# Ledger of designs, part 16: miniprotein binders against q96jn8r1131to1294

Target 1, 164 residues: q96jn8r1131to1294
Amino acid sequence: TLEFLENHGKNILLSNGNRTATRVASYNQGIVVINQPLVPQLLVQVRIDFLNRQWTSSLVLGVITCAPERLNFPASACALKRAAWLLRGRGVFHNGLKICEKFGPNLDTCPEGTILGLRLDSSGGLHLHVNGVDQGVAVPDVPQPCHALVDLYGQCEQVTIVNP

## First folded at step 12 (miniprotein)

Design kn6
Fold by ESMFold2, fold request of step 13:
Structure kn6 (fold): chain B 164 residues (1-164), chain A 96 residues (1-96)
Amino acid sequence: as target 1 above (164 residues)
Amino acid sequence: DEKERKIEEIIYRAFELSDEGELEEALELIVEAIRLAVENKDEDLLIWAIYIIANIAQELGDPELLEKVLELAEEAYELTKDPEIKWLIEYLEKDK
């Protein structure tokens, strides 16, 4: 069963059988990771439950290609130095390098209720889904194993894992 | 280690400045961070700093700087043999 991993950002409270993550303080320290690596037939989906529009930036979504169980997470996903492939705003980033300027919707403007999904295709391409609609390949060949990551940053205060 | 934390903070500040569009200031900081990472023999921070200067150079659209970044990445690969530097070299060569 898909759950958020017990190793997470310091400001996260897990609930709902570890399927809901809430950032309970500040604007950062909100990294969570799904407890199973992505495989081609697995679609990991989270719903944006609560947003605080007082902040300008919102959640970051992506994968990390190193083992997450004992990783020391930085305050924000953007400070991951290695092994990170992130969707932020409208861009795609690898370790702080923007590799795609515009991909999918702007995550900073996604409303409450938006369902965001990640999956690998058979070639190792990372796909973003938005409300069930495949947005295409964000990253063409992600090293495996990789683990789905959400950073409840800024606006984003709660997400819940949902089934496809 | 205080030196490691300082270098890390400079790299992240350079990233923040780049994200805000202050590319020339970001470049000045990241060049200093690279010098410090080399002096401190910190391979992980060097690799990250090279990713950040690659991003800054890409956003500046400066082909001379991009070529210097590629040379730096090639030197770092000879030093570290790190696959993430290899990936970066291939990325930079593909976009030429």
Scores: ipSAE 0.837, ipTM 0.932, lowest interface PAE 0.6, mean pLDDT 92
Fold by ESMFold2, look of step 13:
Structure kn6 (fold): chain B 164 residues (1-164), chain A 96 residues (1-96)
Amino acid sequence: as target 1 above (164 residues)
Amino acid sequence: DEKERKIEEIIYRAFELSDEGELEEALELIVEAIRLAVENKDEDLLIWAIYIIANIAQELGDPELLEKVLELAEEAYELTKDPEIKWLIEYLEKDK
């Protein structure tokens, strides 16, 4: 069963059987990782539960290709130095290099209730789903194994894993 | 250790400035971070800094700088054989 991994950002409180992550302080230190690597049949979906519009930026979604159980997370996903493929705003980033200028919706403007999903296709392409609708391939060839990551950054204070 | 932490902070700050559109300031910081990473022989921070200067060069649209970044990445690959720098080399040779 999909849960957020016990190793997470220090401002995160897990609840609801580790299916809900809440950032309980500050604007960062909110990285969470799903407890199973992505495989072609696995669709990981999270619902945006609570947003604080005090901030202009919101959550980051993506994958890491290194083992997350003992990883020392930085304060923000954008500071992941290696093995990171991130969707942020409308951009797609690899280790801080923007590899796609506009992909999918602007994550900084997604409202509460939006369901965001990550899935690998059989060719290693990383797909974003928004409210059940496949947005296409964000990254065509992600190394495997990879692990789905959410950074409850800025506006985003709570997300919950939901079933497809 | 403490030098490593400082270099890491400079690299991340350069990324933030680049994200805010302050490309000239970002470039100044990342060049200094690269120099420090080389002096400190920190291969992981050097590779990350090369990713960040590649991003800055791409945003500037500066082909001369991109060529220098590619040269630096190639040297780093010969030293480290790190697959992430190999990926970057291939990206820069095929794309922007």
Scores: ipSAE 0.838, ipTM 0.927, lowest interface PAE 0.5, mean pLDDT 92
Fold by OpenDDE base, fold request of step 13:
Structure kn6 (fold): chain B 164 residues (1-164), chain A 96 residues (1-96)
Amino acid sequence: as target 1 above (164 residues)
Amino acid sequence: DEKERKIEEIIYRAFELSDEGELEEALELIVEAIRLAVENKDEDLLIWAIYIIANIAQELGDPELLEKVLELAEEAYELTKDPEIKWLIEYLEKDK
């Protein structure tokens, strides 16, 4: 069963069998990682449950290629020093380097109820899914193993892992 | 430690500035962070800083700076053999 790891950001409260993550304070310190590594053709999805429109930025979605159990999470996914491939707004970032400026929908404007998914294809390409629709390859040739990461940042106050 | 924390803060601030479009100020900070990382012999922070300066150089569209970043990355790879730096080198070379 897909769950969020107990190793998470300081402002996160897990519930619903660790399938729901809620940021209960501030606007940051909201990183969570899904327990099972991504394997080819496995679709991992989270639903945006609640948004706080007082902020302009929203959740960051991506993968890490380091051991998640040992990771000391920074306040924001953007401050991950290594092994990070992130989707933020319409951009794709690797360790702070923008490798794509315009990809898929703007994550900062996704409404509540939006289901966001990540999937590796057979060639190691990382795909973004939005409400079940494959948006294409966000990151080619992602190192494996990797784990899906969600940063409940700014607007995004709660997400839940959902089955395809 | 305190030194490491300081360098991390500078690197992250450089990223924030670059994200805001303040590229010249970001460049100034990240160069300082690189200097400090080298001085402190912190390979992890050096590698991260190289990614950030690569981003800044890319946003500036400065081919000379990009070349310097590539050289720096190659030196770092020679020292660390870190696959993250290898990836960056390959990325930068593909865009040439």
Scores: ipSAE 0.886, ipTM 0.952, lowest interface PAE 0.4, mean pLDDT 95
Fold by OpenDDE base, look of step 12:
Parts: sequence; C-alpha cells; structure tokens
Structure kn6 (fold): chain B 164 residues (1-164), chain A 96 residues (1-96)
Amino acid sequence: as target 1 above (164 residues)
Amino acid sequence: DEKERKIEEIIYRAFELSDEGELEEALELIVEAIRLAVENKDEDLLIWAIYIIANIAQELGDPELLEKVLELAEEAYELTKDPEIKWLIEYLEKDK
C-alpha cells in the first residue's frame, strides 16, 4: 500500500495510516516522500486537503532519484541539491534549473480538493495528472528508481494519498 | 562542516535571488559559491552551484555566460564523472 515514509520534514505529522501528511507549524519543513518507487503505469495521487491562505506559494510536487530513507530533508524542496525533479507553480525544475517555463496548471492556485497525480510511462516520461486528466509529460527520461515527493509548502497544510 | 554549510547557504540564497528576479546579485553570489566549492574540493556543492548558475545564465539570456557555464560543467565532469553534470552538459548543448 502507498504511504508516506517516516523520514519526513520536521513540521510534518503523519496520520491515517501514514496516508495523510499535515504540516503543523510554520510554512516550510514539510517534505514527504511516498514509500513505493514509481514504476511504469502506476498512478500515484495525492489530494490537497487544506490550504492556509495567509501564504502565497503552495505545494511542490515531483520525484527524487536518491534513497529517501536516508535523505536529510532541507526546509524546502527547492533546496534539494541533487536528484530532484520538481513541479512548482507552472515550472519544471531539475536541481534548481528551470527546464520548462509553463507546464500544466499553476500548482500555486490549485484549490482544496484538487487531486494531483504522477505516473511514469513506458518510455520513462513523468506525467502529471490533475483531477484525473493527464497533463502530458513534465519530465522525459526520469532516472529510475524514483520516488514521488510532496513538499507541503506555504499554503498547503495537508495532503492525503488517494487511490485511482 | 561549517564551511560546507556556509557554501550551501550561499548557493540557496543565490537560487532564491534568481527566483525573485534579482539575477545580477544572484550571479555574484553563485560565482563566490563556485569558488568556495572548488577551494574546498566539494564536488556535490560544485555540481549544485553549476546548476544554479546555469539557471541564472538562462534567465539572463546571456549566450556568452551560458557558454562559460558549459565549459565549467565540462571541466566538472572530467573531475567528478557525475551523471547529473553530464545531464546538464547535454541539456545545455541541446538548448543552443
């Protein structure tokens, strides 16, 4: 079953069988990683449960290609120095380099209840799904194995893993 | 390591500045970070810094700077043989 790993950001509290992550303090230190690596055709989805509108930015979604169990998480996903492929706002980033300016909907403006999904296709392309709709390939040729990562940042205070 | 932490902080600050559009200041900081990373022989931080300066160069739209970044990346690859820096080289070459 899909769960968030116990190794997570300092402000995260896991519940609901580790399927729900809640950031209980501040605006950062909210990185979580899903336990099972992405494999082709597996759709991993999280639902945005609660947003705190006092902040401007929202969650970051992506994958890491390093061992998540031993990772020392920085305060935000943007500070991941390697092995990171991230969707932030409308941009796609690799280790801090913006590799796509405009992709899919703006994650900073996704409302509560939005279901965000990640899926690898047979060619190693990473797809973003929004409310069940495939937005296309965000990152081609993602190294495997990789794990889905969610940074509960800014507005985003709670997410839950949901099944398709 | 205190030096390592300092370099990391500079790199992250450079990223933040670039994200905010303060590209000139970001460039100054990241160049310093690269210098420090080389001096400390910290390959991981060097590679990260190269990604950040690549991003800054890209945002500036400066082809000459991008060429210098590519050269730096190639030198880093010869030293580290890191696959992520190889990826960057390929990316920069395709983006020309």
Scores: ipSAE 0.887, ipTM 0.951, lowest interface PAE 0.4, mean pLDDT 95
Fold by ESMFold2, fold request of step 13:
Structure kn6 (fold): chain B 164 residues (1-164), chain A 96 residues (1-96)
Amino acid sequence: as target 1 above (164 residues)
Amino acid sequence: DEKERKIEEIIYRAFELSDEGELEEALELIVEAIRLAVENKDEDLLIWAIYIIANIAQELGDPELLEKVLELAEEAYELTKDPEIKWLIEYLEKDK
């Protein structure tokens, strides 16, 4: 069953059978990773449970293409130096390089209750789903294996893995 | 190790400045970080810094700077043979 991996950001508390991640301090140190790589037919979904509007930026969603179990996560996903493909705000980033200006909704404005999903298509394209609606291909050809990542950054204080 | 950590902080600060729209200040800072990464012989930080200056150059919309970044990436590839920099070279060379 899908769970958040035990290796996570230091401000994260896992609960609900490791399906809920809560950032319990500060604005960062909130990286979590799903415990299985993405494969075709697997839709990983998380619900935004709680936001703190004190911050202007919110969660980051994406994948890493290196094995996550023993990684030393940086304070923020944006500081991942390699092997990272991230959806942030409205943009798509690879290792800090913006590769797409406008893709899907602005993650910084997604309200509580929003369900965000990631899946690979048969060509290795990474798809974003928002409240059950496929937003299209964010990244056309992601190296595999890749692992779904959420950074409970800024506004985002809690997410829960939900079944499709 | 302490010098490596300081270089990392400079690179991330340049990224933050770029993200805030302070592109000229970000450029000045990332150029310094690249110089320091080369002096320190830190291949991983050099590659990351090249990703960040590529982003800055792209945001500036400066084709001359983008060409210089491509040349820098090609030199870094000769040095490192790292597939991350090869990906970046191919990205920068694509028209679409």
Scores: ipSAE 0.844, ipTM 0.930, lowest interface PAE 0.5, mean pLDDT 92
Fold by OpenDDE base, fold request of step 13:
Structure kn6 (fold): chain B 164 residues (1-164), chain A 96 residues (1-96)
Amino acid sequence: as target 1 above (164 residues)
Amino acid sequence: DEKERKIEEIIYRAFELSDEGELEEALELIVEAIRLAVENKDEDLLIWAIYIIANIAQELGDPELLEKVLELAEEAYELTKDPEIKWLIEYLEKDK
């Protein structure tokens, strides 16, 4: 069963059997990691449950290639200093380096109810899915093992893991 | 570690500035962070700072700066043998 790990950002409250993450304070400190590593043909999906339009930026989605259980989370995924491959807005970032300028829909403008998915293909490419539609390869040749990461940042105050 | 925290904050601020388009100020900060990381012998923060300065150089579209970043990355790789620095080197060389 896919769940968020107990090791999470300081402002996160887990519920619903650790399948729902809620940021209960401020605009940051909202990083969560899914327990099972991504493997080829496994589609991991989260639904945006609640947005606070007070803020401009929204959730960050991606993967980490370090051990998640003991990771000391920074206030924002953008401050992950290593082992991070992130989708933010329309950009793809590796440790703060923008490796793709425009990819898929703008995550900052995805409405409540949007289902975002991550999947590795047989060649190690990381795919983004939006409402069940494959948006293509966001990151080629992702190191394995890796775990899906969600940063409940800014607007995004709640997400839930959902099955395909 | 207070020094580590300070350097991390500078690096992240440099990233934020670059994200906002304040590339010159971002460059000044990240250069300072690199110096501090070297002085503190912090390999992890040095590697991160190199990623950030690479991003700044890329946003500036400055090939001379990118070349300097590549040289810095190569020196860092000789020191650390870190696979993430190796990745960066390969990335920078591929985009030439």
Scores: ipSAE 0.882, ipTM 0.951, lowest interface PAE 0.4, mean pLDDT 95
Fold by ESMFold2, look of step 12:
Structure kn6 (fold): chain B 164 residues (1-164), chain A 96 residues (1-96)
Amino acid sequence: as target 1 above (164 residues)
Amino acid sequence: DEKERKIEEIIYRAFELSDEGELEEALELIVEAIRLAVENKDEDLLIWAIYIIANIAQELGDPELLEKVLELAEEAYELTKDPEIKWLIEYLEKDK
């Protein structure tokens, strides 16, 4: 079954059979990773459960292409130096380089209850889904294996893995 | 290594400044970080710093700077053979 990996950011508490992640302190140290790599037929979905609108920025969603089990996570996903493909706000980033200016909705404005999904297509393209609607290819050829990542940053205090 | 952590912090600060729209200050910091990474022979931080200066150059819309960044990336690739820098070279060559 899909769960969040036990190796996670320092401010995360896992619950609900490791399917719910809550950031219990500060605004960062909230990286979580799904315990299985993406494969073309797998849709990984998380629901935004709780937001704190005190903060301007919100969650980061994406993939890492290195093994996550023993990785030393930085305080935020944006500080991942290698092997990271991230969706943040409306932008798509690779290792800090913005490769797409405007893709999908603005993640900083998604309300509680929004369901965000990641999947690979047969060509290795990374797709974002929002409330069941495919937003298209964010990254055209992601190296595999890759692992879905959520950074419970700023506004985002809790997410839950949901079944498609 | 304390030098590595200092260089890493400078790179991340440059990223934050570029994200906030302070592109000239970000550029000054990342140029310094690149020099420090070369001096310290830290290949991983050098590659990351090249990604960040590429982003800054792209946001500035400065084709002359982008050409200089591409030259730097090519030199780093000859030294490291790292596939992450090869990807960046390919990306920069397609970005006009």
Scores: ipSAE 0.848, ipTM 0.932, lowest interface PAE 0.5, mean pLDDT 92

Design kn6
Fold by OpenDDE base, fold request of step 13:
Structure kn6 (fold): chain B 164 residues (1-164), chain A 96 residues (1-96)
Amino acid sequence: as target 1 above (164 residues)
Amino acid sequence: DEKERKIEEIIYRAFELSDEGELEEALELIVEAIRLAVENKDEDLLIWAIYIIANIAQELGDPELLEKVLELAEEAYELTKDPEIKWLIEYLEKDK
């Protein structure tokens, strides 16, 4: 069963069998990691449950290639110093380096109810899915094993893992 | 420790500034962070700082700076043999 790990950001409250993450304070400290590593053809999806419109930035979605149980989470995913491949806005970042300027829809403007998915293909490419639609390869060659990461940042105050 | 925390804060601030388009100020900060990381022999922070300065150089569109970053990355790889810095080298070589 897919669920968020107990090792998470300080402002996160897990519920619903650890399938729902809620940021209960501030605008940051909201990183969560899904327990099972991504494997080819496994689609992992989260639904945006609640957005706070007072902020401009929203959730960050991506993967980490380090052991999530040992990770000391920074206040935001953007401060991950290594082993991070992140989708933010329309950009793709690796350890703070923007490797793609425009990819897929703008995550900062996704409304509540949007279902975001991550999937590895057989070639090691990381795909983004939006409401069931494959947006293409965000990262062409992701080191494995890797775990899906969601940063409940800014607008995004709650997400839930959903089945395809 | 306190020094490590300070360096991390500088690096992240440099990233934030870069993200906001304040590239010159970001560059000044990240250069300082690199110096501090080297001084404290903090390989992880050094590698991260190199990623950030690479991003800054990329945003500036400065080929000379990008070349210097590549050289710095190569030196860092000789020192650390870290696969992530190797990735950066390969990225920079392909993207220039």
Scores: ipSAE 0.881, ipTM 0.951, lowest interface PAE 0.4, mean pLDDT 95

